# VHH binders against C4-dicarboxylate transport sensor protein DctS (dctS): the designs that were tried, part 32

Target 1, 216 residues: C4-dicarboxylate transport sensor protein DctS (dctS), of Rhodobacter capsulatus (Rhodopseudomonas capsulata) (p37739r437to652)
Amino acid sequence: TLAHELNQPLAAIASYAAGGLNLFDQPEPNLTMLRQAFEKMGAQARRAGLVIRRVQDFVKKRTPQLAALDLSEVLAEALSITAPVAREHRVKLASLIEGRIPGVQADRILIEQVLVNLIRNGVEAMAEGPRTGDDLTVRLARAGAAVTIEVMDRGPGISDAVAASLFDPFTSTKSEGMGMGLNICRSIVEMHHGSLSHGPRAGGGTVFTVTLPVPQ
Below, E stands for the ipSAE of ESMFold2; O stands for the ipSAE of ESMFold2 at other seeds; V2 stands for 0.75 times the mean of E and O plus 0.25 times the DockQ between their complexes.

## First folded at step 21 (VHH; framework vhh_gocatamig_d2)

Design e2 (from w2 with Y54F; at its last look DockQ between E and O 0.01; V2 from the best seeds 0.00; counts 0 for: pae E 18.1 > 2, placed apart)
Fold by ESMFold2 at other seeds, look of step 21:
Structure e2 (fold): chain B 216 residues (1-216), chain A 124 residues (1-124)
Amino acid sequence: as target 1 above (216 residues)
Amino acid sequence: EVQLVESGGGLVQPGGSLTLSCAASGFRFSSYALAWYRQAPGKKRELVAAIYSFGSTLYMDSVKGRFTISRDNAKNSVYLQMNSLRAEDTAVYYCARIEIERSSGKWTVTFDYWGQGTLVTVSS
């Protein structure tokens, strides 16, 4: 599993760091062994990076399996999956389904991954910076020939410079969901002929908006 | 058409147990938070318990530890397990769908859809 594949290099990094500190604290530190400890930590960090990259490449290469999809059911599952991390950070998850939502042609697995990632990003933004409230709300509504999914957090918001960088894989390493960055989320949504956008939430925070077309 | 149908009410002795059920139809059940309310004769309707789609629950203080709310998304149902019943628990129990409104940058929770209720009577 991804957690198992990452636990190995992280445990190794912790061990080399402990060994390196012990060497540093000796009366006559062996600088060659200390350098080797740092080199081994670097190698394990690169190994963890390759694991993450492999998962991201797998998701990007998957051909979407399009079928009629009930977005309200996918949203409920995504909220269930993210509830533990939301509780950990004292974030209240809520949903709002406005009216009757028509089905869309979509890959359930890929859309679920997008929603999980966007919700986790909002929870982590609320945990890592100033927040204007404890609620994260996902709104599902029809807008003409499209359905919109808005993930609305109460975090610090996004500066113009940070907004331009959000779709860079390295910018999103700690805010990624199941190894997906926001750039991958946008690619998935665009494969579904939709769009992923962002903007300010009224009253503070950020809104990420997924727009998907309704079949005619 | 949105429908909420409560069942499982009846006459029970103090200290007894009862399970209420609410069958939902006409909406995407798994996407909404649900609540149980109760109204005793001549009194205001009061929140008993709520359960959100993400699993969190709320209970009024007088029922905490005695009542348990749960949901089954496959059966479109929400349940209220009531244990250690007391005379003051006598009421009509209503199932409600939680609604969210937005006004002036604030979210509020409202309840626009209710069942017709099921009567619970606790007496010797």
Scores: ipSAE 0.000, ipTM 0.094, lowest interface PAE 17.8, mean pLDDT 76
Fold by ESMFold2, look of step 21:
Structure e2 (fold): chain B 216 residues (1-216), chain A 124 residues (1-124)
Amino acid sequence: as target 1 above (216 residues)
Amino acid sequence: EVQLVESGGGLVQPGGSLTLSCAASGFRFSSYALAWYRQAPGKKRELVAAIYSFGSTLYMDSVKGRFTISRDNAKNSVYLQMNSLRAEDTAVYYCARIEIERSSGKWTVTFDYWGQGTLVTVSS
């Protein structure tokens, strides 16, 4: 998994740093072994950088294969995929499909990845801190010439400081399940001529809103 | 104590070039990765480029081939060479230090130290 690929070099860096500190604290430090520890840390940092670049290149290399898509079916699959992680964190997944949802022109694989990532981000936010409830709700509705998908969690919400970093690749490292960050999710949605936005949920938590245009 | 100071911004015509500089002080510069971010009016900050202590680089796709990040550890400086500038490159550009933290069995990357920014305006 991409999460595993990022965690491996970071764990190795921590291990080499701990070993290097132990060597440094000896009465006569072995400078050759200290140098090797620093060299290994550097190599692992470079490997982490290559993994991040690969994730960003994934979005570029996969051009959307646009076809008529039933978003209710994609949502059902995303909820099924995320159900075990939600259960692990005692999060109740719910969906609300409001009325008849027109088809959109979209790449099923890419949109499914966005929904899974947004749901996992909400589950992780609810696991990490105070909650205002145990429910994460995904609402699918038509809004005029667009369809909206709202992923609504009950986590601690988004501070102004966190909002400034939401879409950079380094914030997404906390979403280890898919290895995909909110920046990549935004890029996928924008490739579909839509938008990804966020705001507070009434009563606490966060809403992430995906908006996709309907044809004609 | 930790300081990051950007410079080199200005007004440039489309297709022009600028070099941004970031002078760092108050920490062991050679031990850290550094990044350039930008913020256009009404937009969120976005990563432009990063350079790691081991020399590897990372670029957002829209600037690949036009922008080059580099570092000079002897001068405690990081640079962003910007070529073939476009109107959409207009933004305040920020230099940031990359931090890696371990908390509760999870690794996170944070940006606790930012410069004040330097304005780049691309217009005819």
Scores: ipSAE 0.000, ipTM 0.090, lowest interface PAE 18.1, mean pLDDT 76
ESMFold2 (binder alone), look of step 21: mean pLDDT 79; pTM 0.777

Design e3 (from w2 with S103E; at its last look DockQ between E and O 0.26; V2 from the best seeds 0.00; counts 0 for: pae E 5.0 > 2)
Fold by ESMFold2, look of step 21:
Structure e3 (fold): chain B 216 residues (1-216), chain A 124 residues (1-124)
Amino acid sequence: as target 1 above (216 residues)
Amino acid sequence: EVQLVESGGGLVQPGGSLTLSCAASGFRFSSYALAWYRQAPGKKRELVAAIYSYGSTLYMDSVKGRFTISRDNAKNSVYLQMNSLRAEDTAVYYCARIEIERESGKWTVTFDYWGQGTLVTVSS
């Protein structure tokens, strides 16, 4: 599973960081062991990066392979994958599944990647400044002939952030982030005959909405 | 082919009103944020208003309360209602399709399509 492959290197990094701090706090730190802890943290960070890059490369080369998909299961996996970064920033991940959610025709790998990206974006928005609460909620509901997946954060919101960035030069800083751009996420969702939209959350924050058709 | 076609510009007296429209084609209009920008002679292009996929809006301070951006997803159109026009509003007005991204802790805006513009002149 993608969650399993990502959680392993992240857990290892946390372990080596804790061990490294213990060594650093000793009166005469064992510098050989401390160096090894940093080297192992770096190796695990690179391993996590390779897992993410493998998924991104797969998406670029792939026509969606649509099959009956339980969105509740995909959401659970995406929440598992993003849980470490959410805990780091003291964000409580929550899901709200409203009513009976019909299966959709979707490519599990591609939709999981969209959800992971949207959740991480929300966590990072909540980490950088004012927030109106500590929860990021993903709401799964049926809306007529479609299912909606709403990723709702409590960060500063896109209206204020967009205003601040509209006079900035466009920057593509690829060395830090895991996530895809919204244009890639939108392309994936549109290949599934759905839509990706965004807007402010009532009371503050941002909502990203994925809409996928229910099979006819 | 993606197209954005602005219209509705013209000559208007100070205090007057004008409605700009932008007809969009070649893409799924309801999925994108749209914005109006303007460029006065000798100045840089500046944001006037933006409208997001959900219909929420943003205005620059100098036009807040005077201008209203709206969209009609059924007609694939975005509008700018301009009231109480001033000489300072004289500019070429551009419709833009924008994408809003969250990357590395920062919101960014990508401008991937622009219209050709419509001239608004506010003078006696």
Scores: ipSAE 0.223, ipTM 0.617, lowest interface PAE 5.0, mean pLDDT 81
Fold by ESMFold2 at other seeds, look of step 21:
Order: sequence, then structure tokens, then C-alpha cells
Structure e3 (fold): chain B 216 residues (1-216), chain A 124 residues (1-124)
Amino acid sequence: as target 1 above (216 residues)
Amino acid sequence: EVQLVESGGGLVQPGGSLTLSCAASGFRFSSYALAWYRQAPGKKRELVAAIYSYGSTLYMDSVKGRFTISRDNAKNSVYLQMNSLRAEDTAVYYCARIEIERESGKWTVTFDYWGQGTLVTVSS
């Protein structure tokens, strides 16, 4: 399983770190064994990175299996999956379904993963920094020939730190393709002929908007 | 196959105007922030202006009031209108696509694609 494949290198890292600290604290530290502990930690970190890359490659190579999909049902499942993390960080999850939502042609598994990722990301933003409230709301609505899904958090929005990165691009760190970030979510949505965008939430926070076309 | 192609550079007298264009292809243009950067001889590359997908703009202080960034999503193009040009504006101007990501609740910015640049020379 993916969880077991990641837990193995993480457990090894924790073990080598504990052993390395014990060696470091000895009256005459064995530097050869200490170096070996650091080398083994590095190797296990790389191994964890390869497991994560395997997941990213799977999603990137997957051809969407489009079928009629009830987005309200997928949203309910995504909220259920993310509820434990939201509770852990004292975030109140809410949904708002505006009117009748037509079915869309979509791959249920891929769209569910997008929603889970966007909700989890919003919860983590509200946990990691200042927040303007405790609610994360997902709004599902029809906008003409499309359906929109808005994931609205109350964490820090696009901050002065993002602006500072624009003024000094050589201090920016490029993504190495780890984690299920916005780029992968955007690729999934674009494979469905939709779009993923973000912008400020009125009153503070961020809105991520998924737009999917309504068929015929 | 992402491409960013700058054009519109040239020789202009101080106080003059130029409009730079950047034609984009190979990606969903409306989903990205775009920016103009410039690099003068012997100096490092610096931000001139940026335009976010949601419409907000950002300018370096020395060009505010003189330069205007805009985008046309139908033409997959971003523009830089440069007025009241000065000798200090002489540089190669680059168009850049900006990736703004949030992972684990934290914002990050990367500059994953750059154009080849277009030279602007402001000389008497």
C-alpha cells in the first residue's frame, strides 16, 4: 500500500535521527557512524520521494474515464474524507449548493481527488497561519454553460511574501514534482476541458475555482 | 510545448513610447499570472510589472505611472505600454509565466518559462 510504502522510509529516518543524536551526545562521538547515520537518513528521504513521484506519475498518465457525474455526491464524499483533518485543526467544513446542478462528464476518482486536495490545502492554510474565521466553504453552482466549484478558505491569502518572490525571482524555489499540488489539480481539471483558478476571498482568505463544462 | 515570444523592442529617444507584446502558446493562458522582467547590461534581472489571472497588477516603483501591463486572453497575449522612457530603461525585456502554488497550506512561486527577450534601447 502507498501508506505502508511511505511509513517505511519515514520510520527509518526517525530511527537514524534518534541514533545519530545519541552518537552525537557521546563524550567521544564516533564520527564515522554519525556520518553513516546522516547518509542513511538522506537515502531514506530520497526513497520517500520516489514513492511520491510514483503517485504523481500515475495521475499524470491516467486517461480520464468520463461518465455522467453528480457533483453534489462527489462533494459530499470529499467533505467526508477531509472531515478528520478539518476537525484536527478546528476548521468547520460547510457546503452550499446553489440551485439545480446539472450532471457533468467527468472521471469521478480524479475529480474527487481534486476536491480532497483543495479542501485539505485550505484546512492546512487555516492551520498554518492567521485566519479570519474557522469556516471553509465549498460552493457548487451553475454559471451558464458551466458548473463552478469554489473552495473558499479563511487562511492567509496571496501575501506580501508572494509579492516579494515576484521582485526577486532568483530566491524562488521551483517545484520538483513532489506532492499533489495545484499543478496536478489543474492538469486533471484541464483533462476534463475545465479550468482551475484562484483569487482573493472577500473578507480575507483564498478562493479556488474549478470550472467544468455542462454537456449538450 | 510552452512558448513565450516577445516583440516590439527597438531604439527610441528619451521621453518616447513603446509597446511590448508577448505572444503565448502551449498552455491555458487565462489560468496564469504573467510578468515582464528586464535585464540591463551587467545587471541582474528585475521585475518591471506583473498581472495576475484575476486582474490585479504589480509594478516596480521606478515605472509606476509610466508603464502599464495588460493582457488579452482571447489573443493569448500580454502587453507592456512604456511611456516617458528614460536612458535607465534600456534593457532586454523578458516575458515570464508565473506558477503560483499552494502546497500544505503554504504559498510558493516559481518561474517556469521565459521568453528570449526583446531589446529596448533608449538613446539620444
Scores: ipSAE 0.426, ipTM 0.729, lowest interface PAE 2.1, mean pLDDT 84
ESMFold2 (binder alone), look of step 21: mean pLDDT 79; pTM 0.779

Design e4 (from w2 with L58I; at its last look DockQ between E and O 0.52; V2 from the best seeds 0.00; counts 0 for: pae E 9.7 > 2)
Fold by ESMFold2, look of step 21:
Structure e4 (fold): chain B 216 residues (1-216), chain A 124 residues (1-124)
Amino acid sequence: as target 1 above (216 residues)
Amino acid sequence: EVQLVESGGGLVQPGGSLTLSCAASGFRFSSYALAWYRQAPGKKRELVAAIYSYGSTIYMDSVKGRFTISRDNAKNSVYLQMNSLRAEDTAVYYCARIEIERSSGKWTVTFDYWGQGTLVTVSS
């Protein structure tokens, strides 16, 4: 499935590059459309980079390298990585850090991957369906012996989509998921002794909640 | 090691009631949606009911009003209360853990773990 996941952004890059060259070859090129072509190529290159990072982190029985980690710094990095795709889809990224956030024992690269995947999923949900607003907010807070990271989008919500999908796999001989993204994110979080859950966002959309333990 | 163990099946007369239980272990139960499926002889496996991690429920049309799915996160268990049983409810009932995935801009349900099943027979 790696080849399938890379072929899509690579094909899109080739398509935008061909379109951009056609625009450039006009007697007076439309600079707005040229800029848009380069922006779309950049977004697809970042998508391909996320796939490559995922593979690098999951080669054969990877054990996380745990160290003291400042989650606010990792969140800032994840927001920077996803900003171009969010801009392309007119999604406003925001963060909310509530109170003092203690350090956690975590693998920085793996947690960054989780945050990037969750933010990207929210941006894509807001781009590819009805939305109730343009903001995607990540809230970082302490809840007792744990830190919570909530990724809150304004997309179509999970309950109706899940309900519509429940019968689709049942009409086949086998309904097993080999999906990418959320299953991998859950595995990473569970390797860190945490949990990944989801639910509705008040006012519409979805909240994904990562819970990581605070060292005693 | 993910385990789902169904129990509570048996022989019941039409119009009777039965409660199925599914004991779960090896994963963070409160983080997952659970479902009951059934398979009658010569039929494909079909969804009976599902309960999401956030509490909402779904039922197939033929069981709505007769069956109730519930969960107890403290006991890592999901239940199916079956009332007003009919001959067409005869099947092996399976408990399943639901995984949520995103594909082509849509949320998709996938299933990765199933129990052994428990037989429910509705016969006079």
Scores: ipSAE 0.005, ipTM 0.294, lowest interface PAE 9.7, mean pLDDT 78
Fold by ESMFold2 at other seeds, look of step 21:
Structure e4 (fold): chain B 216 residues (1-216), chain A 124 residues (1-124)
Amino acid sequence: as target 1 above (216 residues)
Amino acid sequence: EVQLVESGGGLVQPGGSLTLSCAASGFRFSSYALAWYRQAPGKKRELVAAIYSYGSTIYMDSVKGRFTISRDNAKNSVYLQMNSLRAEDTAVYYCARIEIERSSGKWTVTFDYWGQGTLVTVSS
């Protein structure tokens, strides 16, 4: 699992950091062992980065393999995968499935990754900025010939920082780093003939809406 | 294939009006923010106005009250109504698709899709 593959290098980093602090706090620290602890932490951080990059490369290279998909099952899996990071940041994950949700033609692996990334992005927004509550809710509903998946966080909405970026496009970047961003999620959803949009959540926060067509 | 095509530029006298249009294709127009930028000779490209997918607008200070940005999602078009034109408004005007991105809890903007531009000249 992705969680297991990341938890191994993260646990190693924590161990080397604890050992390094013990060495540092001794009256005459062994500098050779302290250097080794930092080097090993660095190696494990790079190992975690390789795991993340493999997932991103897999998603980028994958042509969607469409099959009948039960979105309620994929949502349950995505909530399970993201539960540890939500707990760490004291975010309460919830779901709301409205009525009977028809199957869609979709690639389970790609749609699962979209949901995991949207949920994780919302949790991180709630952890790193002001927030209007502790709940992140995913709502699954049918809207006519489509199914909608709304990922609703309580983090900061669009801010003056986005407006400032519009005033100086030369200070903006296309990519922020190791995370799977919203642009990749949008591309995946569009490959499924759907859409990904965002807007304000009533009462504060952001709603990300995935829309997928219902067959026929 | 993303395509943005500006039109409506021309020569106009100070105090006059002009409406720029930008026809968009190759993407789901209603999901994106759109902006007008301009570039005068020898100057950097600067924001004129932007309109978010949810309807909010932003204007540079020097055009507030004179320019209006709008969009028509049914026609996949964004417009810039320019009133009370001044000589300093002379520039090539560009339509841009703006991707508002969030990663690691931070909002950012991507500027990779621009039109070819339409020239607006304000002179006596």
Scores: ipSAE 0.459, ipTM 0.701, lowest interface PAE 1.9, mean pLDDT 85
ESMFold2 (binder alone), look of step 21: mean pLDDT 79; pTM 0.782

Design e5 (from w2 with A33T; at its last look DockQ between E and O 0.42; V2 from the best seeds 0.00; counts 0 for: pae O 5.4 > 2)
Fold by ESMFold2, look of step 21:
Structure e5 (fold): chain B 216 residues (1-216), chain A 124 residues (1-124)
Amino acid sequence: as target 1 above (216 residues)
Amino acid sequence: EVQLVESGGGLVQPGGSLTLSCAASGFRFSSYTLAWYRQAPGKKRELVAAIYSYGSTLYMDSVKGRFTISRDNAKNSVYLQMNSLRAEDTAVYYCARIEIERSSGKWTVTFDYWGQGTLVTVSS
């Protein structure tokens, strides 16, 4: 449902943008039709923004409603939701499900939002810096009494600028960007008795790891 | 309640060694970067060493090769092994919890908890 609500305005934006570029490249561009294409793109961008805000408001106010959850299904939905942004930045999304993944007790809406945020952040990291490849891979596997979800990008890792911020403890600043941010994702995962960690990806980039317990 | 408790400071001669420890509680220790900072009289606090949640380490130049930071996530503890101590290492040493976050592809650092500190004095 969330993929449906977001993909519709994004597909419409892509359609109006393609039509507008074709109009713009005519020998005699029709400025009235170009204006209408931009207006329609703006309207669809606002619709997508309202959908995102509604979900974020819901997540922020929510106590987790735990139920048996198939993480493979949630991952598929998160990949569908993030596919347009990934394509825009020429990032190839891939998944790797290793072995049989037991169900977990989780709130589908909250976990879906965590995965969407982590994937989107990886895509944007790959878009705005040097990268060692075009693939962002999400790996789902069992690790003992837990299931792990690893979101692996090929963007820059922790930069010299982040390391340098450790030298100036009184001048460091937090930036949130758009969306929920990593601290909110960590809070959601911890409310599910799991953990969110990060580290380097072999060969360059960053791995974010969500760990969720398997019911005993 | 978040707590960081340093110990292991003391008086030592130049060339000597000390091990500082920091016991942490009240948070998911394995998810955070931990650091040691120090403050000498009349100076600002400065980074000595950091250990990221993923295990990588960072040292200020003057302590590289002499100091080693490590962590034990099972014991919720971070350590600073200090060897070949010099008079210039005299300071109060603080354990700090550091949050490193990424949002919209940008890394940010926040500093939110500090211990009370442990005094290290290097003197003849």
Scores: ipSAE 0.265, ipTM 0.592, lowest interface PAE 3.1, mean pLDDT 83
Fold by ESMFold2 at other seeds, look of step 21:
Structure e5 (fold): chain B 216 residues (1-216), chain A 124 residues (1-124)
Amino acid sequence: as target 1 above (216 residues)
Amino acid sequence: EVQLVESGGGLVQPGGSLTLSCAASGFRFSSYTLAWYRQAPGKKRELVAAIYSYGSTLYMDSVKGRFTISRDNAKNSVYLQMNSLRAEDTAVYYCARIEIERSSGKWTVTFDYWGQGTLVTVSS
């Protein structure tokens, strides 16, 4: 299973980290063995990256398995998955569910991955640059024939952060964590007959908006 | 299939003006950053102007005050109004769709599609 394939390198990293700490705590730490523990942790991190890349390739080729989906449940799970990284960076995760949210036809696995990616990227933006507040809020609301999911961070904003890159264009960064690129997120949302957009958050930061159609 | 089709290039005298158009199809136009790039012979392709999905604009310093980028989401079109043209503006101009990504704390700009280009010649 996917869980087994990702848990294997993560478990190995945890094991080498525990072993490394035990070595560090010995009266005469063997520095060669300690170095080897760090090297093995690095190798397993790269192996996890390859597993994630295989998942991203599979998602690009996958037809969504549509079923009735309660987006509030998916949002709750995405917030739970991202809570540790938010806590690490002192980011307060919040949700706002406005009114009655109808079900949508969606692939739960794919939509969860999109939400996790957008939340993690917002948290990391808030951690790395100036921030205008400590809250990252996900707002779920109905807009006519669609449901919108807005991931709103307080980071430095896209225009300032991206300006230098537009003068010196370069290729997308390969996967460095559990997330996926915005291009893949947009592809997933478009497979669900929706859209993914971004814009400034009033008062500072960025809003990423996922729009999914409501069955009629 | 994603397509970007530039038009409006031509020969113009120094000090003149020209409007470039880029018609887009095959994607949700309102969700993307669009840009104009140019490439003179023997030079690298360089950004001229960009317009974000939310309307903000960015210009290279040498064209500020002379060029204006705009978009019409209803017509799936992006425009470059070029005024006070100079010989140094002679180039092939390209329309581009740009993807902006953030992953693991890094912003990445990826060029996904380019048009065929339209030649602007500023002579005499």
Scores: ipSAE 0.074, ipTM 0.492, lowest interface PAE 5.4, mean pLDDT 80
ESMFold2 (binder alone), look of step 21: mean pLDDT 80; pTM 0.783

Design e6 (from a6 with S56T; at its last look DockQ between E and O 0.46; V2 from the best seeds 0.00; counts 0 for: pae O 10.9 > 2)
Fold by ESMFold2, look of step 21:
Structure e6 (fold): chain B 216 residues (1-216), chain A 124 residues (1-124)
Amino acid sequence: as target 1 above (216 residues)
Amino acid sequence: EVQLVESGGGLVQPGGSLTLSCAASGFRFSSYALAWYRQAPGKKRELVAAIYSYGTTLYMDSVKGRFTISRDNAKNSVYLQMNSLRAEDTAVYYCARIEIERSSGKWTITFDYWGQGTLVTVSS
């Protein structure tokens, strides 16, 4: 499982860090054992990175297998999958399903992964920076010929992040390390003939909107 | 293939106006942020203005109140309306597609596509 494979190196890092602190607190710290603890933490960090890259490769390689899909069921599962990380960061997950949501033609595995990624990214934004509240809400609604899924966090907004970066130009580079980026989520949604957009959440934070067409 | 084609440059007197256009193709235009950059002779390329997929705009300080960036998603086009032009605005202007990324809760900006440019000359 992805959660288990990531929790293993994270738990190992926590254990080596705790052991290293205990060694530091001894009257005569054993520097050889301290060095070994740091080396082992580094190895586990690299192992976590390999797990993340394997998941990203799976998602990128998958050809969409379209079928009739109930988005409310997929949302419920995504919330269940992300509940542990939300609790860890004291984020309250909520959902709002507005009215009857028609089925869409989609690949359940890919859409579930998009939702999990967007929710986890929002939780991490709320954990890593200033937040205007503790709730992350996912709203599912019909908008005409489409269904929208809005993932709304209370973390720092895009304008704040851009101002903080001072508009420094970047070149395209391969993502390293943890998580999947919005570019991967956008690609998956576009393969489903939808769109992924983002903007400010009323009252602070960011809204990510997935739009998927309803079959005629 | 992603393409960005700038047009609308030319010679204009100080205080004059120009509208630059950028025609985009090869990608879902409404999902991306777009920007105008410029490069004057002997200087580094600098951001002039950006417009995000959700409509928010950003401007460099020296052009605020004089330049307006806009987009037309139906025409896959981004525009730069330049008013009250000054000699210092002389440059090659480039249209760019920006990828705004969020990973591990952190925002980053990357440049991934760039037009060929259109020359704006402001002189008497």
Scores: ipSAE 0.267, ipTM 0.547, lowest interface PAE 3.1, mean pLDDT 82
Fold by ESMFold2 at other seeds, look of step 21:
Structure e6 (fold): chain B 216 residues (1-216), chain A 124 residues (1-124)
Amino acid sequence: as target 1 above (216 residues)
Amino acid sequence: EVQLVESGGGLVQPGGSLTLSCAASGFRFSSYALAWYRQAPGKKRELVAAIYSYGTTLYMDSVKGRFTISRDNAKNSVYLQMNSLRAEDTAVYYCARIEIERSSGKWTITFDYWGQGTLVTVSS
């Protein structure tokens, strides 16, 4: 649910605040660990802010407000927004812009939210333990009549998650518009006449690929 | 409107074969992973096979080597070729679009879109 997505960072903030108060109440507080507790609270507050922005855009039931858009600038802003979360999990954000990237007709706010969500999902996947490296790279390139944006992480990958679901209980429901992060991203991209796909990253991890058409 | 329509079920003898088809519409088919699930009477629905948007497949252990999942993105269709059928394969087979998300540090699968199912009966 959307409430579940908001409750996670709020619960984390409460937990770090309780831990920070315990540290503060020591006869000789460990200031390094106390600072770390505040930094973690700040990261969760920023994560909650990203969720709130996505919810606000969804609640507006926004039709795409298309305009000429420089994807390089939107990517730079998305990386800036996600940099604190990446630092929290010791993920190195990088970008690779290959050649000249033509403008696309897109809603800047919606595409920014897609990129922020995909980068955050990659950072979270890499935070889960074994990973093949610390870099998350976003590649922006032209492919004929389209531009591709590849968000490439080094986490455990989607194939492992699906396989693991065979052994865990999972309840299936038939409902539309549950507000899940990847589902919303796919819907936004499809409203822009593009596609969102996923697959394995060479050398380990997952690639999410956004494809957007270049106007004629 | 998202639609998934299964077909190809029926009555077949043990050792026989069937091909199930699922026609999809109302979404960008090539961007999604798709799965076949089955449910025998009185049992929980279980994953039979899945195929990712990038073509990789997985199968439950009991059907591996007998069943083959495939997709045709041009026809917006996913198929399940079932060979060497056994009585234990008797079930209603459902086509589903896989929704993947991360929650509480774990990848989870949510199924918002299912077909109505096609019955496969394996009996002499």
Scores: ipSAE 0.000, ipTM 0.296, lowest interface PAE 10.9, mean pLDDT 78
ESMFold2 (binder alone), look of step 21: mean pLDDT 79; pTM 0.780

